VHH binders against PH domain-containing protein DDB_G0287875. Designs and how they scored, part 6

Target 1, 92 residues: PH domain-containing protein DDB_G0287875, of Dictyostelium discoideum (Social amoeba) (q1zxe2r132to223)
Amino acid sequence: SKGKSGWLLRKRPGRYDKLYSVSKADKYLRLYENEDTDNDPLYELSLENSIIELKQDLHLQLTLGNSERYIFTHESESEIVSWAQELQATMN
Short names: E, the ipSAE of ESMFold2; O, the ipSAE of OpenDDE; V2, 0.75 times the mean of E and O plus 0.25 times the DockQ between their complexes.

## First folded at step 2 (VHH; framework vhh_surovatamig_d1)

Design g2 (from e1 with R98A D99W Y100D D102E S103G G105Y F107M Y109V; at its last look DockQ between E and O 0.06; V2 from the best seeds 0.00; counts 0 for: pae O 7.5 > 2, placed apart)
Fold by ESMFold2, look of step 2:
Structure g2 (fold): chain B 92 residues (1-92), chain A 120 residues (1-120)
Amino acid sequence: as target 1 above (92 residues)
Amino acid sequence: EVQLVESGGGLVQPGGSLRLSCAASGFTFSDYWMSWVRQAPGKGLEWVATIKQDGSEKDYVDSVKGRFTISRDNAKKSLYLQMNSLRAEDTAVYYCAAWDYEGSYYMDVRGQGTLVTVSS
């Protein structure tokens, strides 16, 4: 895994949050309010023992080891597929 | 069988307060984000508030921010909505809902909800 960064839409009941998402191949997904990653992330999600599923509707479901679920999407189908590949590679 | 039972509605004057409860059974309550939705007379369902599994994140529709507070007690498998400074436009039947990974509002809502009527 070479890492990946970019905007993702996090699906929540009744809304989407736009988060600047960063994977650095350290088994974390960090979600930032904006591209200024010198600030602390809003979320640091440990990928240890997580499950990553790309659903048929092209929503990326991340289930963490603590059972929390995060659902992401993107306007570009190729981008969400690329994120699924990156997160799966980071876990290995 | 999954069941959600709402209670605590009633008739209240403008500016008044009510506390709604939702009792859950038949599923692992602590695994789910929970929401309140409402339906005003003659209108469709409107999302009101949502709370994360552990209670650490809460979100509200703009029209109720600062007036309503969502909360949960996972040990009692219960969801709550504290409604303050009530207005006529808050008149509705209120329902609770559990979220799955695709954002469904209701898993099994077969009761009548709980009616909140705000009138002078």
Scores: ipSAE 0.015, ipTM 0.366, lowest interface PAE 5.4, mean pLDDT 84
Fold by OpenDDE, look of step 2:
Structure g2 (fold): chain B 92 residues (1-92), chain A 120 residues (1-120)
Amino acid sequence: as target 1 above (92 residues)
Amino acid sequence: EVQLVESGGGLVQPGGSLRLSCAASGFTFSDYWMSWVRQAPGKGLEWVATIKQDGSEKDYVDSVKGRFTISRDNAKKSLYLQMNSLRAEDTAVYYCAAWDYEGSYYMDVRGQGTLVTVSS
């Protein structure tokens, strides 16, 4: 996979954070405050040894190798499915 | 103060068994998903297993499926990992970790860990 970029909603207790997300072939998911990816990412998540799960409620759960969990969703159901597939492909 | 204390590690031969324990304090243990992670020499942290608050759901990394069993006792605020059929590649320092209700990483509080060495 060559990667994917776009907005994701990160689920936090009591809120959702809208983050510009970039997955790359280097097996990282990088989260930014905005579309300006020339800046440092807010988060740089290694997908190595991670588990990706798309739940029935269409939330994407990313469990990192260190057991940190990130939960994402999207306004578009098709997009969250696309992200799940993309991240899985990137990990393989 | 939030604290996690791992124990039960040791030296075992391949095919042997160990039972790890994690004693939690300083937070409402029963409200959180709990996990075991491990760090092998020269490698990064690796997720091993996770268990839901009530124990009704359990997940494992593929390499330990069928050999390891995660469990918990909420009354004792304790997490366990039964390790059977141990392999050399299971050699690592093992830590326990906690997640909040929303599935977010709650804390990165670890004890000194417990060393598991599998060697003939």
Scores: ipSAE 0.014, ipTM 0.282, lowest interface PAE 7.5, mean pLDDT 87
ESMFold2 (binder alone), look of step 2: mean pLDDT 82; pTM 0.832

## First folded at step 4 (VHH; framework vhh_surovatamig_d1)

Design s10 (from e1 with Y100W)
Fold by ESMFold2-Fast, scan of step 4:
Structure s10 (fold): chain B 92 residues (1-92), chain A 120 residues (1-120)
Amino acid sequence: as target 1 above (92 residues)
Amino acid sequence: EVQLVESGGGLVQPGGSLRLSCAASGFTFSDYWMSWVRQAPGKGLEWVATIKQDGSEKDYVDSVKGRFTISRDNAKKSLYLQMNSLRAEDTAVYYCARDWYDSSGYFDYRGQGTLVTVSS
């Protein structure tokens, strides 16, 4: 995959966390507090043995190999679809 | 049968404290993130606090940060909410809730609730 960066909304109880998200060829999704990726990421999620499902309500469900789960969305339908495609391609 | 049973609610004066308990049965309690949610009279459900499977991560709604503490005892299959410095706006039915999709706030089960009334 070509890699992708941009904002994602992570669903949490009662709120959404806005995280600057970066997918690269190393098969990690890294989540940052803001666009300054020279800082350490808040999360590094291994995409190996992961499952991606984009649901009808435009929430992207990511289940990691360790069974830990994350839900993401975006205000733009085209952007969350693009993220689903990018993460699926990266997992190949 | 999945069952969550809350207890510990009651009438307290502003500034008082209460400890809520939730007894879980019918599932592997240690496999789930657990939350407390509340519903004030005439309002919708509001998430209050969440705790990771092993207790290592906790999160709270801003209005209760520094006043409420969520905890769990996996051996006893119990969830707790220690509520300090209670305010009139904390008056609500408090529910123990299982987060079926980890910390995402998709609650598949909640108990019958326990009423907390903060009034003079």
Scores: ipSAE 0.225, ipTM 0.555, lowest interface PAE 3.7, mean pLDDT 90

Design s11 (from e1 with Y100E; at its last look DockQ between E and O 0.06; V2 from the best seeds 0.00; counts 0 for: pae E 7.1 > 2, placed apart)
Fold by ESMFold2-Fast, scan of step 4:
Structure s11 (fold): chain B 92 residues (1-92), chain A 120 residues (1-120)
Amino acid sequence: as target 1 above (92 residues)
Amino acid sequence: EVQLVESGGGLVQPGGSLRLSCAASGFTFSDYWMSWVRQAPGKGLEWVATIKQDGSEKDYVDSVKGRFTISRDNAKKSLYLQMNSLRAEDTAVYYCARDEYDSSGYFDYRGQGTLVTVSS
């Protein structure tokens, strides 16, 4: 995988959290409050033994090796498809 | 058979308090994030509060932060919502809901609800 950075919307009860997301070759997805990645990430998600599935409604389901689940989307269809492809490539 | 049964609703004056309870059965209650969701007269469903399996993480809609407290008792398979400083805007049917995908807000089961009316 080449790595990817950009905004993702994380589905939560009653809202979407806008998170600056970074995927790198170390097989972690890191989620930040904003574009300042010098700050600590809010989440560091290990992609090892993870499963990713893009649903018909363009919501991306990520199930981590520890069974925790995260749902992501984007207002741009091409961007959420790109994220699904990047995360799948990174975890392989 | 998954069942969620709410209780504790009633008529209360503005500024008053109520405690809602939800009794769960038919599944391993301690394995799920649980939420309270409400529906005001003539409005859609609104998420109110959520709690992690072990109670270590809680989240609330902005309008109830500092007034409502969500809690759970896994041994009793029960979920609670302590509601303080109630406002007319809190008038709604309150539902206990199971979150299928952790804290994502995909509610696969919901109870029949309990009515909370905040009025003079």
Scores: ipSAE 0.493, ipTM 0.739, lowest interface PAE 1.8, mean pLDDT 92
Fold by OpenDDE, look of step 8:
Structure s11 (fold): chain B 92 residues (1-92), chain A 120 residues (1-120)
Amino acid sequence: as target 1 above (92 residues)
Amino acid sequence: EVQLVESGGGLVQPGGSLRLSCAASGFTFSDYWMSWVRQAPGKGLEWVATIKQDGSEKDYVDSVKGRFTISRDNAKKSLYLQMNSLRAEDTAVYYCARDEYDSSGYFDYRGQGTLVTVSS
Protein backbone atom coordinates (compact mmCIF):
# COMPACT_ATOMS: atom_id res chain seq x y z
CA SER B 1 0.00 0.00 0.00
CA LYS B 2 1.32 3.38 -1.04
CA GLY B 3 0.89 6.29 1.26
CA LYS B 4 0.90 10.00 0.67
CA SER B 5 4.24 11.03 -0.72
CA GLY B 6 6.18 14.08 0.38
CA TRP B 7 8.99 14.90 2.72
CA LEU B 8 8.05 15.73 6.25
CA LEU B 9 10.18 16.52 9.24
CA ARG B 10 9.47 15.25 12.72
CA LYS B 11 11.06 17.61 15.18
CA ARG B 12 12.42 16.53 18.52
CA PRO B 13 15.31 17.88 20.52
CA GLY B 14 18.36 16.23 19.04
CA ARG B 15 16.33 14.16 16.62
CA TYR B 16 14.89 15.41 13.37
CA ASP B 17 13.67 12.59 11.21
CA LYS B 18 13.03 13.03 7.53
CA LEU B 19 9.97 11.32 6.19
CA TYR B 20 9.17 10.50 2.61
CA SER B 21 5.68 9.18 2.90
CA VAL B 22 2.81 8.77 5.28
CA SER B 23 0.12 6.14 5.28
CA LYS B 24 -3.05 5.97 7.29
CA ALA B 25 -4.66 2.62 7.80
CA ASP B 26 -6.28 0.54 10.50
CA LYS B 27 -6.15 3.53 12.87
CA TYR B 28 -2.40 3.89 12.56
CA LEU B 29 -0.22 6.60 11.12
CA ARG B 30 2.81 5.03 9.54
CA LEU B 31 5.76 7.19 8.63
CA TYR B 32 8.33 6.07 6.09
CA GLU B 33 11.83 7.30 5.43
CA ASN B 34 11.69 6.45 1.74
CA GLU B 35 9.21 5.79 -1.02
CA ASP B 36 9.24 2.05 -0.46
CA THR B 37 6.32 1.59 1.86
CA ASP B 38 6.79 -2.15 1.78
CA ASN B 39 9.62 -1.65 4.22
CA ASP B 40 9.15 -1.28 7.92
CA PRO B 41 7.90 2.14 8.85
CA LEU B 42 10.13 4.50 10.74
CA TYR B 43 7.22 5.18 13.07
CA GLU B 44 3.92 3.49 13.65
CA LEU B 45 1.61 5.68 15.68
CA SER B 46 -1.80 4.76 16.96
CA LEU B 47 -4.29 7.47 16.11
CA GLU B 48 -6.82 6.27 18.61
CA ASN B 49 -7.76 9.16 20.91
CA SER B 50 -5.17 11.35 19.20
CA ILE B 51 -5.33 15.08 18.62
CA ILE B 52 -3.90 16.94 15.65
CA GLU B 53 -3.31 20.68 15.80
CA LEU B 54 -2.05 23.08 13.20
CA LYS B 55 -0.09 25.74 14.99
CA GLN B 56 0.14 29.33 13.85
CA ASP B 57 3.67 28.79 12.64
CA LEU B 58 2.43 25.89 10.50
CA HIS B 59 3.82 23.21 12.69
CA LEU B 60 1.70 20.13 13.00
CA GLN B 61 1.37 18.84 16.50
CA LEU B 62 0.14 15.32 16.97
CA THR B 63 -0.66 14.26 20.50
CA LEU B 64 -1.27 10.57 20.85
CA GLY B 65 -3.64 8.93 23.27
CA ASN B 66 -0.73 8.10 25.52
CA SER B 67 0.22 11.80 25.57
CA GLU B 68 3.28 11.39 23.37
CA ARG B 69 3.70 14.43 21.21
CA TYR B 70 5.10 14.69 17.70
CA ILE B 71 5.86 17.88 15.83
CA PHE B 72 5.87 17.89 12.04
CA THR B 73 6.85 20.48 9.51
CA HIS B 74 7.58 20.67 5.78
CA GLU B 75 9.45 22.98 3.48
CA SER B 76 6.26 23.37 1.49
CA GLU B 77 3.56 25.28 3.27
CA SER B 78 0.93 23.78 1.01
CA GLU B 79 1.97 20.30 2.05
CA ILE B 80 1.70 21.19 5.71
CA VAL B 81 -1.80 22.54 5.33
CA SER B 82 -2.90 19.74 3.06
CA TRP B 83 -1.60 17.04 5.35
CA ALA B 84 -3.18 18.66 8.37
CA GLN B 85 -6.53 18.64 6.63
CA GLU B 86 -6.18 15.07 5.50
CA LEU B 87 -5.11 13.86 8.89
CA GLN B 88 -7.93 15.69 10.60
CA ALA B 89 -10.44 14.25 8.16
CA THR B 90 -9.10 10.79 8.87
CA MET B 91 -9.49 11.29 12.58
CA ASN B 92 -13.07 12.51 12.29
CA GLU A 1 12.13 37.04 31.36
CA VAL A 2 13.32 34.99 28.42
CA GLN A 3 14.74 37.13 25.66
CA LEU A 4 16.24 36.32 22.31
CA VAL A 5 17.63 39.09 20.15
CA GLU A 6 18.75 38.40 16.61
CA SER A 7 21.14 40.50 14.56
CA GLY A 8 23.25 40.36 11.44
CA GLY A 9 20.60 40.38 8.77
CA GLY A 10 20.77 42.56 5.69
CA LEU A 11 20.82 42.73 1.94
CA VAL A 12 23.24 40.46 0.14
CA GLN A 13 23.77 39.30 -3.42
CA PRO A 14 23.33 35.70 -4.45
CA GLY A 15 26.43 33.74 -3.59
CA GLY A 16 27.20 36.07 -0.73
CA SER A 17 27.56 35.36 2.95
CA LEU A 18 26.06 36.57 6.20
CA ARG A 19 26.56 35.68 9.81
CA LEU A 20 23.61 35.93 12.12
CA SER A 21 23.89 36.26 15.86
CA CYS A 22 21.45 35.74 18.67
CA ALA A 23 21.87 37.05 22.19
CA ALA A 24 20.01 35.10 24.80
CA SER A 25 19.07 36.15 28.31
CA GLY A 26 16.67 35.35 31.08
CA PHE A 27 17.35 31.63 31.14
CA THR A 28 20.15 29.10 31.42
CA PHE A 29 21.22 29.12 27.80
CA SER A 30 23.44 26.07 28.10
CA ASP A 31 20.54 23.90 29.24
CA TYR A 32 18.67 24.13 25.96
CA TRP A 33 18.87 22.97 22.43
CA MET A 34 18.74 26.02 20.22
CA SER A 35 17.48 26.45 16.69
CA TRP A 36 17.26 28.85 13.83
CA VAL A 37 13.97 29.12 12.01
CA ARG A 38 12.95 31.37 9.16
CA GLN A 39 9.85 32.75 7.54
CA ALA A 40 9.90 33.74 3.91
CA PRO A 41 7.44 36.34 2.64
CA GLY A 42 4.01 34.78 2.39
CA LYS A 43 5.27 31.49 3.73
CA GLY A 44 5.10 29.71 7.04
CA LEU A 45 7.75 29.26 9.66
CA GLU A 46 10.44 26.84 8.52
CA TRP A 47 12.99 25.06 10.64
CA VAL A 48 16.54 25.71 9.51
CA ALA A 49 19.05 24.30 11.98
CA THR A 50 19.40 22.97 15.49
CA ILE A 51 22.34 22.58 17.84
CA LYS A 52 22.74 20.57 21.01
CA GLN A 53 23.53 22.16 24.35
CA ASP A 54 27.23 21.43 24.12
CA GLY A 55 27.40 21.89 20.36
CA SER A 56 28.31 18.25 19.77
CA GLU A 57 25.28 17.61 17.60
CA LYS A 58 23.90 19.68 14.76
CA ASP A 59 21.15 19.19 12.24
CA TYR A 60 20.00 21.14 9.20
CA VAL A 61 17.15 21.30 6.77
CA ASP A 62 18.28 19.74 3.51
CA SER A 63 18.11 22.94 1.51
CA VAL A 64 20.83 24.59 3.58
CA LYS A 65 23.15 21.64 4.16
CA GLY A 66 26.68 22.41 3.13
CA ARG A 67 25.96 26.13 3.07
CA PHE A 68 24.87 27.02 6.59
CA THR A 69 26.63 26.33 9.86
CA ILE A 70 25.02 26.66 13.25
CA SER A 71 27.18 27.25 16.32
CA ARG A 72 26.92 28.53 19.84
CA ASP A 73 28.93 30.09 22.61
CA ASN A 74 27.44 29.18 25.93
CA ALA A 75 29.75 31.50 27.82
CA LYS A 76 28.42 34.41 25.81
CA LYS A 77 24.89 33.02 25.69
CA SER A 78 25.00 33.41 21.95
CA LEU A 79 23.78 31.46 18.96
CA TYR A 80 25.17 31.91 15.48
CA LEU A 81 24.29 31.02 11.92
CA GLN A 82 26.95 31.29 9.28
CA MET A 83 25.24 31.47 5.91
CA ASN A 84 27.33 30.96 2.81
CA SER A 85 26.42 30.67 -0.85
CA LEU A 86 23.18 32.44 -0.21
CA ARG A 87 20.32 32.01 -2.65
CA ALA A 88 17.23 34.03 -3.39
CA GLU A 89 15.10 31.36 -1.75
CA ASP A 90 16.97 32.00 1.51
CA THR A 91 15.28 35.38 1.75
CA ALA A 92 13.37 35.41 5.01
CA VAL A 93 13.14 36.73 8.50
CA TYR A 94 15.41 34.55 10.59
CA TYR A 95 14.55 33.82 14.19
CA CYS A 96 16.54 32.45 17.04
CA ALA A 97 14.42 29.87 18.78
CA ARG A 98 14.66 27.98 22.03
CA ASP A 99 13.65 24.38 21.92
CA GLU A 100 11.36 23.27 24.68
CA TYR A 101 13.24 21.46 27.34
CA ASP A 102 12.73 17.72 27.01
CA SER A 103 9.77 18.30 24.78
CA SER A 104 8.83 17.10 21.31
CA GLY A 105 10.92 19.82 19.69
CA TYR A 106 8.50 22.67 19.67
CA PHE A 107 9.96 26.14 20.08
CA ASP A 108 8.66 27.91 23.14
CA TYR A 109 10.47 31.21 22.56
CA ARG A 110 11.90 33.07 19.60
CA GLY A 111 13.22 36.55 19.01
CA GLN A 112 11.90 39.42 16.96
CA GLY A 113 13.86 38.15 13.98
CA THR A 114 16.36 39.64 11.57
CA LEU A 115 15.63 40.10 7.89
CA VAL A 116 17.86 38.49 5.33
CA THR A 117 17.30 39.57 1.75
CA VAL A 118 19.16 37.83 -1.02
CA SER A 119 18.79 39.75 -4.25
CA SER A 120 20.89 40.79 -7.21
Scores: ipSAE 0.051, ipTM 0.465, lowest interface PAE 4.1, mean pLDDT 85
Fold by ESMFold2, look of step 8:
Structure s11 (fold): chain B 92 residues (1-92), chain A 120 residues (1-120)
Amino acid sequence: as target 1 above (92 residues)
Amino acid sequence: EVQLVESGGGLVQPGGSLRLSCAASGFTFSDYWMSWVRQAPGKGLEWVATIKQDGSEKDYVDSVKGRFTISRDNAKKSLYLQMNSLRAEDTAVYYCARDEYDSSGYFDYRGQGTLVTVSS
């Protein structure tokens, strides 16, 4: 994978959190409060043994190896599709 | 079959406390985020609180923050809502709900609910 950075909406019950999301082809997805990635990420998600599914409603479901589930979306269809492709490409 | 059974509701005076319980069966309880939602008389459903599978993340609607505490016990397949400093506006039927992502955004598999009435 070539890596990808950009804003994603993480779905939570009752709200969405806007997170600056970074993939660097190291099998991690890092989620930041803002674009200043020199700070520690709010979340550092290991993609090892994860499952990535793009649903028909264009929500991207990420199920980690430890069974934690994260759901993302974006207002742009092309952007969420690109994220699904990037995360699939990062995994072996 | 999936079942959610709420209990612990009742009549209480303003400023009082109640602890709601939800007994879950028919699914792997620890695999799901769980939520409480409520419906006041004559009103629509309102989301109240949500808790992550392992209990490490919790969120609340602003009107109950600081007064209500959601918790779970995965070994007992149970979800709880501790309600303190109750107000008349908290009067509602309370439902526990299993949260799985869906395209509609609605919570799924609600029980029959338990009525909480806060009145002098």
Scores: ipSAE 0.014, ipTM 0.295, lowest interface PAE 7.1, mean pLDDT 85
ESMFold2 (binder alone), look of step 8: mean pLDDT 84; pTM 0.847

Design s13 (from e1 with Y101F; at its last look DockQ between E and O 0.08; V2 from the best seeds 0.00; counts 0 for: pae E 6.3 > 2, placed apart)
Fold by OpenDDE, look of step 8:
Structure s13 (fold): chain B 92 residues (1-92), chain A 120 residues (1-120)
Amino acid sequence: as target 1 above (92 residues)
Amino acid sequence: EVQLVESGGGLVQPGGSLRLSCAASGFTFSDYWMSWVRQAPGKGLEWVATIKQDGSEKDYVDSVKGRFTISRDNAKKSLYLQMNSLRAEDTAVYYCARDYFDSSGYFDYRGQGTLVTVSS
């Protein structure tokens, strides 16, 4: 498992929530308000049957098996690319 | 046809200020959230700021908070970005973007952009 800070989750047009993301070997993506992962995650997303897409404008689209969609971005482009790779690896 | 036309870019020294404008047409401007995004040389697109239809809500990327202000004039179908205390890392092509959020995308339309160069 690996944690990533500084991610922005787009929940609606004008709202971006800062998140700390953790990809686990159990194929779950867990999203926290901060780096304190001792608390319950804000989101626990199963990556099973999910699709991860890195878009040209460097945002990530995660479509879960139930068709729920999550959009992520990061101030660091390298982190976007890196996390895309990590999540894909987790899904495999 | 949806059109977004940016203006106001230019060369400015660090610590300087610029005000970008965006003229929108071809859609009901007041019905949409609007955003500014930017692309630095050799980099990808980065979200900068977003403003609600009536201007009552605004969000910014952390790196520009306290320095940039997004605003809009729905009567003029215009979007603005006041940029103060500019830094070298703010150098980028800035795009006006119609903020569209659904299962299909992040932004649906953006202009051709205006270049902002911050250099001593």
Scores: ipSAE 0.020, ipTM 0.374, lowest interface PAE 5.8, mean pLDDT 84
Fold by ESMFold2, look of step 8:
Structure s13 (fold): chain B 92 residues (1-92), chain A 120 residues (1-120)
Amino acid sequence: as target 1 above (92 residues)
Amino acid sequence: EVQLVESGGGLVQPGGSLRLSCAASGFTFSDYWMSWVRQAPGKGLEWVATIKQDGSEKDYVDSVKGRFTISRDNAKKSLYLQMNSLRAEDTAVYYCARDYFDSSGYFDYRGQGTLVTVSS
């Protein structure tokens, strides 16, 4: 895993939130309000013991070790596939 | 056995307030996003509000924004819905549900619900 950063859409009831997402290959996914990553992230998600599933509708479902579920997508199919690959590589 | 027991419903006039409670047992309450859903007479199920495991995120259907507040107490394994400025269209049976956040939007509700009637 070489890291990855970029925008993802996080699914919420009735809407999507756009979050600037950062993987640093340290087994965390950090989600920011904007590209200014010097601020604290809105979310810091531990990928230890997580499950990553790319669904047929191109939603990426992340189930954390504590059973919290986060669902992401992107307008670009290749981008969401690339994120799935990055997060899977970080877990290995 | 997983149980969700709703209470606090009743008859109230338009503009009034009610506070609903849900007592959870038989599962690790703090592991789940929790939701309120409702069903008006003769209608389908409608999602109302959702709250994150630690209470730090909340979301509402547009029709109740600014009037309803969802909250939780993980130590008491309880979920709450404060309903203010009630309207006739809020009349429904309200259910407490576990929220799984998959692409189908599945809600796991199991109680009998609590009836809220808003009428003059």
Scores: ipSAE 0.015, ipTM 0.311, lowest interface PAE 6.3, mean pLDDT 87
Fold by ESMFold2-Fast, scan of step 4:
Structure s13 (fold): chain B 92 residues (1-92), chain A 120 residues (1-120)
Amino acid sequence: as target 1 above (92 residues)
Amino acid sequence: EVQLVESGGGLVQPGGSLRLSCAASGFTFSDYWMSWVRQAPGKGLEWVATIKQDGSEKDYVDSVKGRFTISRDNAKKSLYLQMNSLRAEDTAVYYCARDYFDSSGYFDYRGQGTLVTVSS
């Protein structure tokens, strides 16, 4: 995987959280409050032993090896499809 | 079977307090994020608060921040909502809800609800 960075919307009860997301070859998805990645990420998600499923409503379901679960989406269909492909490639 | 049973609702004056309880059975309570959701008369369902499996993370809708506190007791398989400084707009049926996808707002089970009426 070549890595990917950009905004993602994380589904939470009653809202979506906008998180600047970075995927690298180290098999972590890191989620930041904003584009300043020199700050500590809010989340560091290990993609090892993870499961990804992009649903027809363009919500990406991520289940981590530790059983934690996250849902992401994007206003752009091409972007969420690109994220699904990148995360799947990083896990393989 | 999965059951969630709410209690603690009632009539209270503006500025008053109530504590809601939810008793869970039929599943491993400590494995799930849990939420409180409410429905005001003539309105849709609104999420109120959520809590992580171990109680380490909590979140609230903006209108209740600083007034409501969600908590849980995994040994007792119980969820709580402490409601302080109640307002007329908090009048609603309150439901205990199980979030099957970790704080994503996908509620697969809800209780029967408990009515909270805030009026003078």
Scores: ipSAE 0.544, ipTM 0.754, lowest interface PAE 1.4, mean pLDDT 93
ESMFold2 (binder alone), look of step 8: mean pLDDT 84; pTM 0.851

Design s5 (from e1 with S104A)
Fold by ESMFold2-Fast, scan of step 4:
Structure s5 (fold): chain B 92 residues (1-92), chain A 120 residues (1-120)
Amino acid sequence: as target 1 above (92 residues)
Amino acid sequence: EVQLVESGGGLVQPGGSLRLSCAASGFTFSDYWMSWVRQAPGKGLEWVATIKQDGSEKDYVDSVKGRFTISRDNAKKSLYLQMNSLRAEDTAVYYCARDYYDSAGYFDYRGQGTLVTVSS
């Protein structure tokens, strides 16, 4: 995969967290508080042995190899579709 | 079987306090994020607070921040909600909920609920 960076919305119980997201060839999805990626990421998600599914409501369901789950979306349909394709390409 | 049993609700005056408890059984309690959700009369379910497996992360809906405290005791398989400075708008049935998607707010099990009425 070519890698991708940009904003994603992570679903939480009563809100969406806006996280700057970076996918690279090392097969990690890293989520940052803002675009300053020189800071430590808030989350480092290993994509090895992960499962991803984009649902009809345009929410990305990511299940990591350790069984942790993350739900992402975006206000732009084309962007969340692009993220789904990029993450699928980087996994296995 | 998975069971969640809430207790501690009751009638309380505005400004008062209550402590809710939830007893969990039938699953490995320490493996799950746990939440409190509530339903006011005639309203939908509202998420109130969530806590990570080890208690290291906690989140609250804005209207209860600084007033409510979520906690857990993994050895006792129990979840708690300390409610201080209660307001009439906190009147609701409160449910203990297991979070299926690790704090994404997809709840797969809830208890029977405990009624909290805040009235003068």
Scores: ipSAE 0.306, ipTM 0.600, lowest interface PAE 2.7, mean pLDDT 91

Design s8 (from e1 with Y106W; at its last look DockQ between E and O 0.04; V2 from the best seeds 0.00; counts 0 for: pae E 7.2 > 2, placed apart)
Fold by ESMFold2-Fast, scan of step 4:
Structure s8 (fold): chain B 92 residues (1-92), chain A 120 residues (1-120)
Amino acid sequence: as target 1 above (92 residues)
Amino acid sequence: EVQLVESGGGLVQPGGSLRLSCAASGFTFSDYWMSWVRQAPGKGLEWVATIKQDGSEKDYVDSVKGRFTISRDNAKKSLYLQMNSLRAEDTAVYYCARDYYDSSGWFDYRGQGTLVTVSS
């Protein structure tokens, strides 16, 4: 798990929220309002006991151990595939 | 089986008010985020409003902010949409929808709909 940072689009009803996303070896996915990661993250998601599934429509479905659910995508297919691989590696 | 039944639609004058209700059955209503979605004549589905399981968080499409209020009563297994200051552009069939992915807009069930017509 080398870590990854970059923008992700989080699916919400009627919109997508653009969140600066950071995955590190501590098995958390942190979502920030912008690239200033010195600020507190908006969301701090534990990847322990999580399930990740990248669907054919390039939406990444993340179900956390506490049963909370998040859906992410990206305009670049290579980027969302890279995120799916990194989150799976971080989780393991 | 899962059922969602809407009621409260009708004909109303511009500037008027209407309250929609949705009765849920066949699932644990309090475990789900719920939404209202609408379809205007000749147009696609548009999300209108969403409410969290416990009612603590609500969200709306920009065109209805300040005019519509979503609410729920978990004891009665009911979802509501209070619509004030109605405009001709609000004319649509309104559907109650279950969001199975925590406010992601992935709706696995919706009701039959209730027609709202705003006309002079």
Scores: ipSAE 0.449, ipTM 0.712, lowest interface PAE 1.9, mean pLDDT 92
Fold by OpenDDE, look of step 9:
Structure s8 (fold): chain B 92 residues (1-92), chain A 120 residues (1-120)
Amino acid sequence: as target 1 above (92 residues)
Amino acid sequence: EVQLVESGGGLVQPGGSLRLSCAASGFTFSDYWMSWVRQAPGKGLEWVATIKQDGSEKDYVDSVKGRFTISRDNAKKSLYLQMNSLRAEDTAVYYCARDYYDSSGWFDYRGQGTLVTVSS
């Protein structure tokens, strides 16, 4: 499994939550409120047929197979690139 | 070509006020949510405020609530940020940004920015 902490998820205009993400071989992305991944994830996203795109200003757009869209960023812009790469690798 | 040009930045003392402006061109301004974002020295981009196409909805980062007001004039293709009670922590380059996803608060274009320095 691969994961990153401290990611900002865009939930609504102007609202960002720092989340902890875990991607596993089952091709699900699980997003947690904190580092305790023993809790239920806030989001469990199937990555099947998903599209990951790095957009301008180095934020990540994840479009799921059902067309739901999630946007991620990080205070460290270099980290979003790294996470995107890891996520893509997990999906492959 | 999409263009966003910010203005109004400058040096102000703590407690002071500034009004930033953004002139948009190259797209239908009124079709988009618009945002202000900022980047403090040594830090990443931070979202500041967002406004709906018709101005009926506004949102702000918590640290500026009650101090900043976002507004727009679609006829003038302009976005504004009224900044009151400025703090040292507000020091940053401020960018006008076009939201690319309805109500998302994320943007596909931003201007070159205008520097706001709050210092005593």
Scores: ipSAE 0.016, ipTM 0.383, lowest interface PAE 5.7, mean pLDDT 83
Fold by ESMFold2, look of step 9:
Structure s8 (fold): chain B 92 residues (1-92), chain A 120 residues (1-120)
Amino acid sequence: as target 1 above (92 residues)
Amino acid sequence: EVQLVESGGGLVQPGGSLRLSCAASGFTFSDYWMSWVRQAPGKGLEWVATIKQDGSEKDYVDSVKGRFTISRDNAKKSLYLQMNSLRAEDTAVYYCARDYYDSSGWFDYRGQGTLVTVSS
């Protein structure tokens, strides 16, 4: 995996949160409030032993090794597909 | 491990008020958006309200807007729901939850809930 960064929409009850998302080849997905990644991330998610599922409604479900679930989407189908590929690649 | 302990429920007349509390432990409370969800006896879970990590953004289901106020205190790792002008249809067990997922049927709640009964 070469890494990827960009905005994702994280699903919440009744709405989505826009988070600046950064994946590197270190098996983590870091979620930031904005593009200023010098600040601490809001979430640092370990992808080790995680499961990635891209649903037909273009929602990407990430189930972490500790059983927490995170659901993401994007307005662009190609972008969410690319994120699914990146996260699957970094786990391997 | 992760614990969410709800309190403050009870029997109240229509038009009355209650304040629910949730004590959180076993995770970094300030990293999470938090929600209240409710379940009437024998029915499915329904989302009620959500609050951002720093408390600056709040959202409510339309049926409670203007009557309920969600709040949090990150220093005390606590979540609150002020319920005013209560109606019979607010009768339910109320749960504190991390994130509320509406498309998958997943609700990240762990406590026993607190029963709110609104009846004459």
Scores: ipSAE 0.015, ipTM 0.223, lowest interface PAE 7.2, mean pLDDT 84
ESMFold2 (binder alone), look of step 9: mean pLDDT 85; pTM 0.860

Design s9 (from e1 with Y106F)
Fold by ESMFold2-Fast, scan of step 4:
Structure s9 (fold): chain B 92 residues (1-92), chain A 120 residues (1-120)
Amino acid sequence: as target 1 above (92 residues)
Amino acid sequence: EVQLVESGGGLVQPGGSLRLSCAASGFTFSDYWMSWVRQAPGKGLEWVATIKQDGSEKDYVDSVKGRFTISRDNAKKSLYLQMNSLRAEDTAVYYCARDYYDSSGFFDYRGQGTLVTVSS
């Protein structure tokens, strides 16, 4: 419950991007091109003052404190539910 | 009132070019990612291209990469699609679309569309 790592699918127009995702106690969601987290993340998203909502279609909507917006899903329902719970637990 | 008005469609031969335009009004155009989407006869909507608020990021469906170019002019509140090397499979009604949730493909407004027919 103190962190989570794994693949997420980020919704983009016409496609989904596979991003290796890492949530830690520092309240950042970091998104990597692959499992090599020694490389810099492609995205470093502050979860402070963020809002998340898991929709009926199993897409997780994330609005950051700076108003940037991201949508994630997963092939596994249990995994996207787990991600929603983990991210919610770390938010203000 | 949000309005998006497309123009520039027509009949062209394979290998030809067209430039589509979209005039936006009723909202702050520069605050939104904008996209072109199309619908071929008997098919669903297909996303074609997207562009960030300031034009700094662009993305395309694989079948049009290297052939189509999306651009925008925020001062004129206009979106463009330059289509080169047109193919029969590009025949579709083309719509200008506002992406409500940044670049996520959630289009809350689109125009009436402009018909592009690629035929000999």
Scores: ipSAE 0.454, ipTM 0.712, lowest interface PAE 1.9, mean pLDDT 92

